# Ledger of designs, part 60: VH-VL binders against q8ixk2r445to577

Target 1, 133 residues: q8ixk2r445to577
Amino acid sequence: FFGMLQNKGLTDYCFDYNPPDENQIVGHQVILYLCHGMGQNQFFEYTSQKEIRYNTHQPEGCIAVEAGMDTLIMHLCEETAPENQKFILQEDGSLFHEQSKKCVQAARKESSDSFVPLLRDCTNSDHQKWFFK

## First folded at step 20 (VH-VL)

Design rr10
Fold by ESMFold2, fold request of step 22:
Structure rr10 (fold): chain C 133 residues (1-133), chain A 121 residues (1-121), chain B 112 residues (1-112)
Amino acid sequence: as target 1 above (133 residues)
Amino acid sequence: EVQLVQSGAEVKKPGSSVKVSCKASGGTFSRWAISWVRQAPGQGLEWMGVIIPKFGTANYAQKFQGRVTITADESTSTAYMELSSLRSEDTAVYYCAKSRYYGRSGVFDYWGQGTLVTVSS
Amino acid sequence: NFMLTQPHSVSESPGKTVTISCTRSSGSIAYHYVQWYQQRPGSAPTTVIYEDNQRPSGVPDRFSGSIDSSSNSASLTISGLKTEDEADYYCQSYDHSTKGWVFGGGTKLTVL
């Protein structure tokens, strides 16, 4: 799967990556923003290693969740995907983080008009359903 | 350092076309968003359209749809803007500009020097 | 789509403070970042403010940007005004309905 990683419940919102420096992609949080359909900062790839890759940049980034955290952070991809970079995109659209045993949910950042993907206990909420286009 | 260098000024007759080039250096051209912005004499800035070379995606302002074509050649790191069916109202300075990201955070952080296109009979 | 409306001109004396407004005609000014560009005669625009209130390297801190949701406007404020600040200023924001960019009409700043 590849392209725009969209949320079912928060309609017309995509995974979006805007690090402050376009040449320093490691260590910043993935956000959600209105889908623009142009590729680039909203283009992601789901790999056979269960990675969510940001391959617009070289070297490529892979989304991770650090132990005890709920935020999705950009790391460098590795030959063999580390456990904290593995997500299962399930048939029902849920996006499950294996190591944490939690699902990715579209959430509003506190006191903000910003939206971000965060790990939460898995539910049947449409805000936990994702698809590529 | 990022640099955008445009082709030289052109004088054109009504009904003809013009193709302006924008050669990029100092970064990763293929992933950039390269926009074209024009400015008629004494007037403001007007966004014409964009290309993102890596994805081959282009988008045009409605006003120019059907008359403008924006392309890119990754092997030479060069973007092109072609405007057809020229009229005297198309006399303007044409700029290329680069943004880091499309959408929310799309500042045009580097601009070419501009190319004057004069359309007269 | 929407319009960004700026005053056609503003003027102020050296050392004083000037504010240039940029009013969005529909949709909230706060939901999409606003950029500000300075353009001197015969030159390409340069960024003075991006992402509402951020300065690029080399832009002095007397340039500031702000958002006022109640008037649905962005503002560029230049304090300690210098004669070199005399230029045209444009605001800009993203239009999701067209997936493109909108510039304000521009403001000519005269430093008297």
Scores: ipSAE 0.721, ipTM 0.901, lowest interface PAE 1.2, mean pLDDT 92
Fold by OpenDDE, last read:
Structure rr10 (fold): chain C 133 residues (1-133), chain A 121 residues (1-121), chain B 112 residues (1-112)
Amino acid sequence: as target 1 above (133 residues)
Amino acid sequence: EVQLVQSGAEVKKPGSSVKVSCKASGGTFSRWAISWVRQAPGQGLEWMGVIIPKFGTANYAQKFQGRVTITADESTSTAYMELSSLRSEDTAVYYCAKSRYYGRSGVFDYWGQGTLVTVSS
Amino acid sequence: NFMLTQPHSVSESPGKTVTISCTRSSGSIAYHYVQWYQQRPGSAPTTVIYEDNQRPSGVPDRFSGSIDSSSNSASLTISGLKTEDEADYYCQSYDHSTKGWVFGGGTKLTVL
């Protein structure tokens, strides 16, 4: 699966990644923004290693969850995907993080009008449903 | 350093077509979005369209749809803008501009020097 | 679909401070970043502010950007005005309805 990773509940919002330095793509938080469908900063790939790759740069970035955090942070992809970079995109659309045993949920950023994907306890909320488009 | 170098000035008759080139250097062309922006004499900036060479995706302002075609050649790091059915109102300086990302973070951080296109009978 | 409205012209003496406004007709000015471009006579535009208040390398800190949600406006402020600052200034923001970008009408800054 590849393309825009779009949320079902938060209509017309997609994974979005805009690191301040286009030549340094790791270490920043993945956010949600309106889906534009043009690729680039909203182009992601779900791989056979259960990674979510930011498939625009070399070396490629992979979304990771750091210890004790609930945010999605870009790391470098590795030959063998580390445990903190493994996600299961389930049939029902839920995006499950294996290591934390939590689901990715579209959420409002505190004290902001912006939205971010955050790890939360798994529910049947459409805000935890995702699909590639 | 990133540079965008455009082709030279053009003089065209009404009804004809013009194709302006924009050659990029100093970075990875395929990562960028290349927009075209024009400016009529004494007027403001007007966005015409954009292309992302890596993905082959393009989008045009409604005003120019059907009359403008934006293409890119990754092998030469060159973007092109072709405008057909030219009229006197198309007389303007045409700029290419590079942006790192698409959407709200789509700042045009580098610009070409501009290409004057004059349409006259 | 929206418009960005700027004053047609502003003027001030060297060493003073000027502010150029950019008002968005619909949608949140704060949610969709505003960029500012400087265009000196006979030259191509150059970026002076991006993402509301960020300065590119080489742009002096005399240039600053801000957002006022109450008036749905962005502002470019130039302190310690210099003769070289005389130029046209354009604001810009993303238009999701067209998946493109919209420019303000531009403001001519004259240094007296």
Scores: ipSAE 0.917, ipTM 0.959, lowest interface PAE 0.5, mean pLDDT 96
Fold by OpenDDE, fold request of step 22:
Structure rr10 (fold): chain C 133 residues (1-133), chain A 121 residues (1-121), chain B 112 residues (1-112)
Amino acid sequence: as target 1 above (133 residues)
Amino acid sequence: EVQLVQSGAEVKKPGSSVKVSCKASGGTFSRWAISWVRQAPGQGLEWMGVIIPKFGTANYAQKFQGRVTITADESTSTAYMELSSLRSEDTAVYYCAKSRYYGRSGVFDYWGQGTLVTVSS
Amino acid sequence: NFMLTQPHSVSESPGKTVTISCTRSSGSIAYHYVQWYQQRPGSAPTTVIYEDNQRPSGVPDRFSGSIDSSSNSASLTISGLKTEDEADYYCQSYDHSTKGWVFGGGTKLTVL
């Protein structure tokens, strides 16, 4: 699966990555923004290693969850996907993070009009359902 | 340092076409989107369209739909803008501009030097 | 679609502070980043502010950007105005309806 990773509940919002430095793409938070369908910073791939890879630029970035955090942070992909980078995109659209045993939910960023994907307890909410488009 | 170098000035007759090039250097072309922005004499900036070379995706302002074609050659790090059916009101300086990301962060952080296209009979 | 409205011109003396506004006609100014470009006569535009309030390398801290949600406008503020600041300034923001960008009409800044 590849393309825009779009949220079902938060209509027309997709995974988006915008690090301050285009030459240093790791260490920053993945956000949600309006889906533009042009690829680039909204292009993601779900791999056989259960990674969510960002774009296809080398070195490739993979979404990770750091210890004690509920945010999705870009790390470098590794030959063998580390546990904190493994997600299960389930048939019902839920995006499950294996290590934390939580689901990725589209959420409003506090004190902001922006949105971010956050790890939350798994529910049946459409805000926790995702699909590639 | 990133640089965008455009082709030279053009003088065209009405009804003809013009193709302007924009060669990038000093960075990773495949990471960028290249937009074209024009400026008629004494007027403001007008976005025409954009291409993301890596993905081959392009988008155009409605005003220029069907008349403008933006292409890119990754092997030469060059973007092109072709405008057909030229009319006098197309007389303008045409700029290419680089953006590192698409959408929310739409900063055109580097610009070409501009290409004057004059359309006159 | 939306428009970004700027004053046609502003003037101020050297050393003073000038503010250029950019008002969005629809949609939230706060959610869609605003960029500011400087264009000196006979030259290509250059970025002076991006993502509302960030300065590119080489842009002096006399330049600052801000957002006012109550007026749905962005502002470019230039303090300690210098003669070299005389230029046209354009705001820009993303238009999701077109998946493109919109420029303001531009503001001519004259340093008196």
Scores: ipSAE 0.910, ipTM 0.955, lowest interface PAE 0.5, mean pLDDT 96
Fold by OpenDDE, last read:
Structure rr10 (fold): chain C 133 residues (1-133), chain A 121 residues (1-121), chain B 112 residues (1-112)
Amino acid sequence: as target 1 above (133 residues)
Amino acid sequence: EVQLVQSGAEVKKPGSSVKVSCKASGGTFSRWAISWVRQAPGQGLEWMGVIIPKFGTANYAQKFQGRVTITADESTSTAYMELSSLRSEDTAVYYCAKSRYYGRSGVFDYWGQGTLVTVSS
Amino acid sequence: NFMLTQPHSVSESPGKTVTISCTRSSGSIAYHYVQWYQQRPGSAPTTVIYEDNQRPSGVPDRFSGSIDSSSNSASLTISGLKTEDEADYYCQSYDHSTKGWVFGGGTKLTVL
């Protein structure tokens, strides 16, 4: 699967990644923003290694969850996907992080009108449902 | 250093077409969004459209839809803007502009030097 | 769709501070980043502020950007005004409805 990773509950919002330095794509947080459908900063790929790749840069970035964190941070992809980069996009649309055993949820950023994907306990909320478009 | 170098000035008759080029250097062209912005004499900036070469995705301002075509050649790191059915009000300086991202973070961080297109009978 | 409205012109003496406003007609000015471009006479535009308040490398810290949600406007502030600051200034913001960008009408800054 590839394209925009869009949230079901938070209508018209997609994974979005805009690192301050276009030549240094790792270490920043993936956010949610309105889906533009043009690719680029909203183009992601779900791979056979269960990675969510930011497929616009070489070397490619893969979304990771750092220890003790609930945010999605861009890391470099590795030949063998590390455990903290493995997600299961389930049939019901839930995006499950294997290591933390939590689900990715569209959430409002504190003290902001912005939204971010965060790890939360898995529920049946549409805000935890995702699909590629 | 990123640079955008545009083709030279054009003089065109009404009803004809013009194709302006924008050659990029100093970075990864395919990753960028290349927008075209024009400015009529004594007027403000007007966004015309955009292309993302890597994805081949393009979008146009409604005002120019059906009359403008934006293309890109990744092998030469060159973007093109073709405007057809030219009219006198199309007389303007046309700029290409680079954005590293699309959407709200789509800052036009580098601009071409501009190409004057004059439409006159 | 929305419009960005700027004053047509502003003027001030060297060393003083000027502020150029950019008011969004609809939608939240705070949610969609505002960029500012400087265009000196006979030249292409250059970026002076991006993402509301960020300065590109090489842009003096005399230039600053801010957002006022209450008035749904962005502001470009230039302190310690210099003759070289005389230019047209344009604000810009993303329009999701068109998947494009909108420019303000531009403001001519004259340094007296």
Scores: ipSAE 0.918, ipTM 0.959, lowest interface PAE 0.5, mean pLDDT 96
Fold by ESMFold2, last read:
Structure rr10 (fold): chain C 133 residues (1-133), chain A 121 residues (1-121), chain B 112 residues (1-112)
Amino acid sequence: as target 1 above (133 residues)
Amino acid sequence: EVQLVQSGAEVKKPGSSVKVSCKASGGTFSRWAISWVRQAPGQGLEWMGVIIPKFGTANYAQKFQGRVTITADESTSTAYMELSSLRSEDTAVYYCAKSRYYGRSGVFDYWGQGTLVTVSS
Amino acid sequence: NFMLTQPHSVSESPGKTVTISCTRSSGSIAYHYVQWYQQRPGSAPTTVIYEDNQRPSGVPDRFSGSIDSSSNSASLTISGLKTEDEADYYCQSYDHSTKGWVFGGGTKLTVL
């Protein structure tokens, strides 16, 4: 799967990556923003290693969640995907993080009008359903 | 240092076409968003459209849809804007500009020097 | 599809402070970043503020940007005005309905 990673419940919102320096991609949080359809900062790939890759940059970034955290952060991809970079995109659209046993949910960033993907206990909410376009 | 260098001024007849080039250096051209912005004499800035070379994706302002074509050649790091069916009102300076991201965070942080296109009968 | 409305001109004396407004006609100004460009006659525009309130390298800290959600507007503020600040200023923001960019009409700043 590749393209825009969209949320079903938060309609017209995509994974979006805008690190302050376009050449320094590690260590910043993935956000959600309105889908623009142009590729680039909203283009992601889901790999056979269960990674969510940011392929616009070389070397490529892989989305990770650090132990005990709920935020999705960009790391460099590795030859063998680390456990904190493994997500299962299930048939029902849920995006399950294997290491934490939690699901990715579209959530309002605390004290703001912006949205981010966060790990939450898995539910059947449409805000936990994702698809590529 | 990022640089955008545009082709020289042109004089055109109404009904003809013009193709302006924008050669980029000093960065990773293929993943940039390259926009074209024009400015008629004494007028403001007007966004015309954009291309992202790596993805081949382009988007055009409604006003220019059907008359403008924006392309890129990654091997030469050059973007092009072609405007057809020229009218006298198309007399303007045409700028290329690059941004690092599309959407919310898209500042035009580098601009070409501008290309004057004069359309006269 | 919205408009960004700026005053046609503003003027102020050297050493003083001027504020240029940029009012968004529909949708929230606070949700989409605003950029500000300076353009001197015969020159390409240059960025003075991006992402509402950030300054590019080389832009003096007397340039600042702000957002006022209640008036649905952005402002460019220039303190300690210098004659070199005399230029046209444009705001710009993203239009999701067209997935493109909108410029304000421009403001001519005169430093008397």
Scores: ipSAE 0.682, ipTM 0.886, lowest interface PAE 1.3, mean pLDDT 92

Design rr10
Fold by ESMFold2, last read:
Structure rr10 (fold): chain C 133 residues (1-133), chain A 121 residues (1-121), chain B 112 residues (1-112)
Amino acid sequence: as target 1 above (133 residues)
Amino acid sequence: EVQLVQSGAEVKKPGSSVKVSCKASGGTFSRWAISWVRQAPGQGLEWMGVIIPKFGTANYAQKFQGRVTITADESTSTAYMELSSLRSEDTAVYYCAKSRYYGRSGVFDYWGQGTLVTVSS
Amino acid sequence: NFMLTQPHSVSESPGKTVTISCTRSSGSIAYHYVQWYQQRPGSAPTTVIYEDNQRPSGVPDRFSGSIDSSSNSASLTISGLKTEDEADYYCQSYDHSTKGWVFGGGTKLTVL
């Protein structure tokens, strides 16, 4: 799958990546923002290795969760996907992070007017349901 | 260093078309958002539209839809803006500008030098 | 779609502080980043503030940006005014309804 990774519950919001330096993509948090439909910073690919790839940049980025954290952070992709970069996009739309046993949820960033994807205990909430396009 | 260099000034007759070029260097042209912004004499800045070359996606301000076409040639790292059915009020300086991201941030961090297009009878 | 309204002109003496406002007509100014551009006569615009309050490298710290949610406006503040600050200033923000960009009408700053 590829394109805009959208949230069912937080309608018209997409995964969005805006690192401060467009040439230094590692180590920054993925956010959610209104879908613009232009590709680029909202274009992601879900791979057979269960990666969520940011391939607008070369070398490509892969979304990861660092130990003990609940935020989605950009790392460089590796030849064999590390476990912390693997997400299971299930048939019901849930996005499961197997290593942490948590699901990706659309959430309001603390003390902010912005939204981010965060790991949370899995529920059947539409805020934990995702789809491409 | 990123640089945007535009084609030279043009004088056009009403009813004709103009095509302004914007050659990019010093970065990864294909993934940039390249916008066109114009400024009539004594007037403010007016966004015309954008292209993102890697994705082949373009969007135009409603005022210019049907008259403007924005294209890119990735092999030469050059964006183009073509404005048709010219009239005297299209006399302006036309700028290209790049932004890192579309949507939320979208700051125009590099601008071309501008191209004066004069439409006269 | 919305408008960004700026005063047509402002003036102030060297060494003083000026604030240029930018009021968004609909939708919250706090949810979308505001950029500010300076344009000196005969030149292309340059960025002085991006993402509400960030300065590009090379922009003096006497330039600052802020957001006022209660009046739905952004402000560019220039302290320690110098005659070289005399220019036109434009605010800019994203319009999700058109998925495009809106500039304010511009403010001519005169330093006398």
Scores: ipSAE 0.739, ipTM 0.904, lowest interface PAE 1.1, mean pLDDT 92
Fold by OpenDDE, look of step 21:
Structure rr10 (fold): chain C 133 residues (1-133), chain A 121 residues (1-121), chain B 112 residues (1-112)
Amino acid sequence: as target 1 above (133 residues)
Amino acid sequence: EVQLVQSGAEVKKPGSSVKVSCKASGGTFSRWAISWVRQAPGQGLEWMGVIIPKFGTANYAQKFQGRVTITADESTSTAYMELSSLRSEDTAVYYCAKSRYYGRSGVFDYWGQGTLVTVSS
Amino acid sequence: NFMLTQPHSVSESPGKTVTISCTRSSGSIAYHYVQWYQQRPGSAPTTVIYEDNQRPSGVPDRFSGSIDSSSNSASLTISGLKTEDEADYYCQSYDHSTKGWVFGGGTKLTVL
């Protein structure tokens, strides 16, 4: 699966990544923004290794969850996907993080009108449903 | 350092077409979006369209749809803007502009030097 | 669709502070980043502010950007005004409806 990773509940919002340095793509938070369908900063891939890759250039970035955090941070992809980079995109659209045993939820950023994907306890909320488009 | 170098000035007749090039250097062309922005004499900046070379995706301002074509060649790190059915109102300086992000943070961080296109009978 | 409205012109003496406004007609100014470009006569535009209040390297800290949600406007502030600051300034922001960008009408800054 590849393309825009769009949220069902938060209509017309997609995974989005905007590193401040185009030549240093790791270490920053993945956000949500209005889907534009042009690729680039909204192009992701779900791999057979259960990674969510930011599929732009080498070295490739993979979404990771750092210890004690509920945010999605871009790391470098590895030959063997580390545990903190493994997700299960389930048939019902839920995006499950194996290590934390939590689901990715579209959420409002604190004190902001912006949105971010955050790890939360798994529910049946459409805000935890995702699909590639 | 990133640089965008555009082709030279053009003089065209009404009804003809013009194709302006924008060659990039000093960075990774395939990471970028390239927009075209024009400026008529004494007027403001007007966004025309954009291309993301890596994905081959392009989008145009409604005003220019059907008359403008934006393309890119990754092998030469060059973007092109072709405007057809030229009219006197198309007389302007045309700029290419680079952005690393599409959408929310669509800053045009580098600009070409501009290409004057004059349309006159 | 939306428009960005700027004053046609502003003027001030060297050493003073000037502010250029950019008002968004629809949509939240706070959520959709605003960029500012400087264009000196006979030159291509250059970025002076991006993402509301960030300065590119090489842009002096005399330049600053801000957002006012109550008026749905962005502002470019230039302190310690210098003769070299005389230029046209344009604000810009993303338009989701068109998947493109919109520029303000531009503001001519004259240093007296």
Scores: ipSAE 0.892, ipTM 0.952, lowest interface PAE 0.6, mean pLDDT 96
Fold by ESMFold2, look of step 20:
Structure rr10 (fold): chain C 133 residues (1-133), chain A 121 residues (1-121), chain B 112 residues (1-112)
Amino acid sequence: as target 1 above (133 residues)
Amino acid sequence: EVQLVQSGAEVKKPGSSVKVSCKASGGTFSRWAISWVRQAPGQGLEWMGVIIPKFGTANYAQKFQGRVTITADESTSTAYMELSSLRSEDTAVYYCAKSRYYGRSGVFDYWGQGTLVTVSS
Amino acid sequence: NFMLTQPHSVSESPGKTVTISCTRSSGSIAYHYVQWYQQRPGSAPTTVIYEDNQRPSGVPDRFSGSIDSSSNSASLTISGLKTEDEADYYCQSYDHSTKGWVFGGGTKLTVL
């Protein structure tokens, strides 16, 4: 799969990546923003190794969750996907993080009107359902 | 050291077309969003459209839909804007500008010097 | 589909502080970053504020940007005003309905 990774519950919101330095993609948080359909910072690929790749940049980035954290951050992809970079996109649309045993959910930042993907206990909420377009 | 250098001024007759070039250097042209913005004499800035060269995706302001074509050539790091069916109201300075990201974080952080297009009978 | 409304002109004396407003007609100003550009006569615009309140390298710290959600507006503030600040200023934000950008009408700043 490839393209925009959209949320079912938070309508018209996509994975979006805007590191402060466009040439230093590692270590920053993935956010959610309104889907624009232009590729670039909203273009992601889901690979046979269960990676979510940011391939607009070379070398490519892979989404990871560090131990004890619930935020999705960018790491460099590796030849063999590390466990913290493996996500299962299930038939029902849930996005399961194997290492933590949690699901990716669209969440509001604290009191702001901003949204981010976070790991949460798996539920049937549409805010935990994702699809590529 | 990012630079955007545009083609020179043009004088055109009504009903004709113009194609303005924007040559980029000093960065990763293919990843950028290259927008075209025009400014009629004494008027404000008006966004016309955009291309992202790596993806070949283009989007146009509704006002210009059907008259504007924005393209890019990655081998020469050059974007182009072609405006057809010119009218006197199209007399303006045309700028290219680049942004790092599309959407929320889409600041135009570098601008070309502008190209004056004069449409006169 | 929305407009960004700026005052047509503002003026103030050297050394003083000026604030240029940018009011969004519909939708929340806080959901989308606001940028500010300075344009001197005969020149291309240059960025003075991006992402609401960030200064590019080389822009003096007397330029600042802010967002006021209650008035649905952004502001560019220039303190310690200098004659070199005399220019046109434009705000800009993303329009999701068109997937494009909107500029404010522009404000001519006169330093007297």
Scores: ipSAE 0.669, ipTM 0.877, lowest interface PAE 1.4, mean pLDDT 91
Fold by OpenDDE, look of step 20:
Structure rr10 (fold): chain C 133 residues (1-133), chain A 121 residues (1-121), chain B 112 residues (1-112)
Amino acid sequence: as target 1 above (133 residues)
Amino acid sequence: EVQLVQSGAEVKKPGSSVKVSCKASGGTFSRWAISWVRQAPGQGLEWMGVIIPKFGTANYAQKFQGRVTITADESTSTAYMELSSLRSEDTAVYYCAKSRYYGRSGVFDYWGQGTLVTVSS
Amino acid sequence: NFMLTQPHSVSESPGKTVTISCTRSSGSIAYHYVQWYQQRPGSAPTTVIYEDNQRPSGVPDRFSGSIDSSSNSASLTISGLKTEDEADYYCQSYDHSTKGWVFGGGTKLTVL
């Protein structure tokens, strides 16, 4: 699966990654923003290694969850996907992080009009449902 | 350092077409979005359209849809803007501009030097 | 669709502080980043502020950006005004409805 990773509950919002330095793409938080369908900063791929890869530039970035965190941070992809980069996109649309045993949920950023994907206890909320488009 | 170098000034007749080039250097062209912005004499900046070379995706301002075509050649790191059915009102300086990302983080952080296109009978 | 409205002109003496406003007609100014560009006569635009309040390298800290949600406007503030600051200034923001960008009408800053 590849393309925009769009949330069901938060309509018309997609994974979006905009690191401050275009030449250093790791270490920053993945956000949600209005889907534009133009690729680039909203282009992601779900791989056979259960990675969510950002774009197709080298070196490739993969979404990771750091210890103790509930945010999605971009790391470098590795030959063998580390445990903190493994996600299961389930048939029901839930995006399950294997290591934390939590689900990715579209959430409003505190004191902001912005939105971010956060790890939360798995529910049947549409805000935890995702699909590629 | 990133640089955008545009082709030279053009003088065109009404009804004709013009194609302006924008060659990028000093960075990774395939990572960028390239927009075209024009400015009529004594007027403000007007966004015309954008292309994401890596994806081959382009979008245009409604005002120019059907008349403007933006393309890119990754092998030469060059973007192009072709405007057809030229009118006197199209007389303007045309700029290419580079942005890191598409969407809200679409700062045009580098600009070409501009290309004057004069449309006159 | 939205418009960005700027004053046509502003003027101030050297050393003083000037503020240029950019009002968004619809949509939240706080949610959509605003960029500011400086254009000196006969030159291409250059970026002075991006993402509301960030300065590119080389832009002096005399330039600052802010947003006001209550008025749905962004502001470019130039302190310690210098003669070289005389230019046209344009605000810009993304339009998700058109998937493009919108510029303000521009503001001519005259240094008296």
Scores: ipSAE 0.896, ipTM 0.952, lowest interface PAE 0.6, mean pLDDT 96

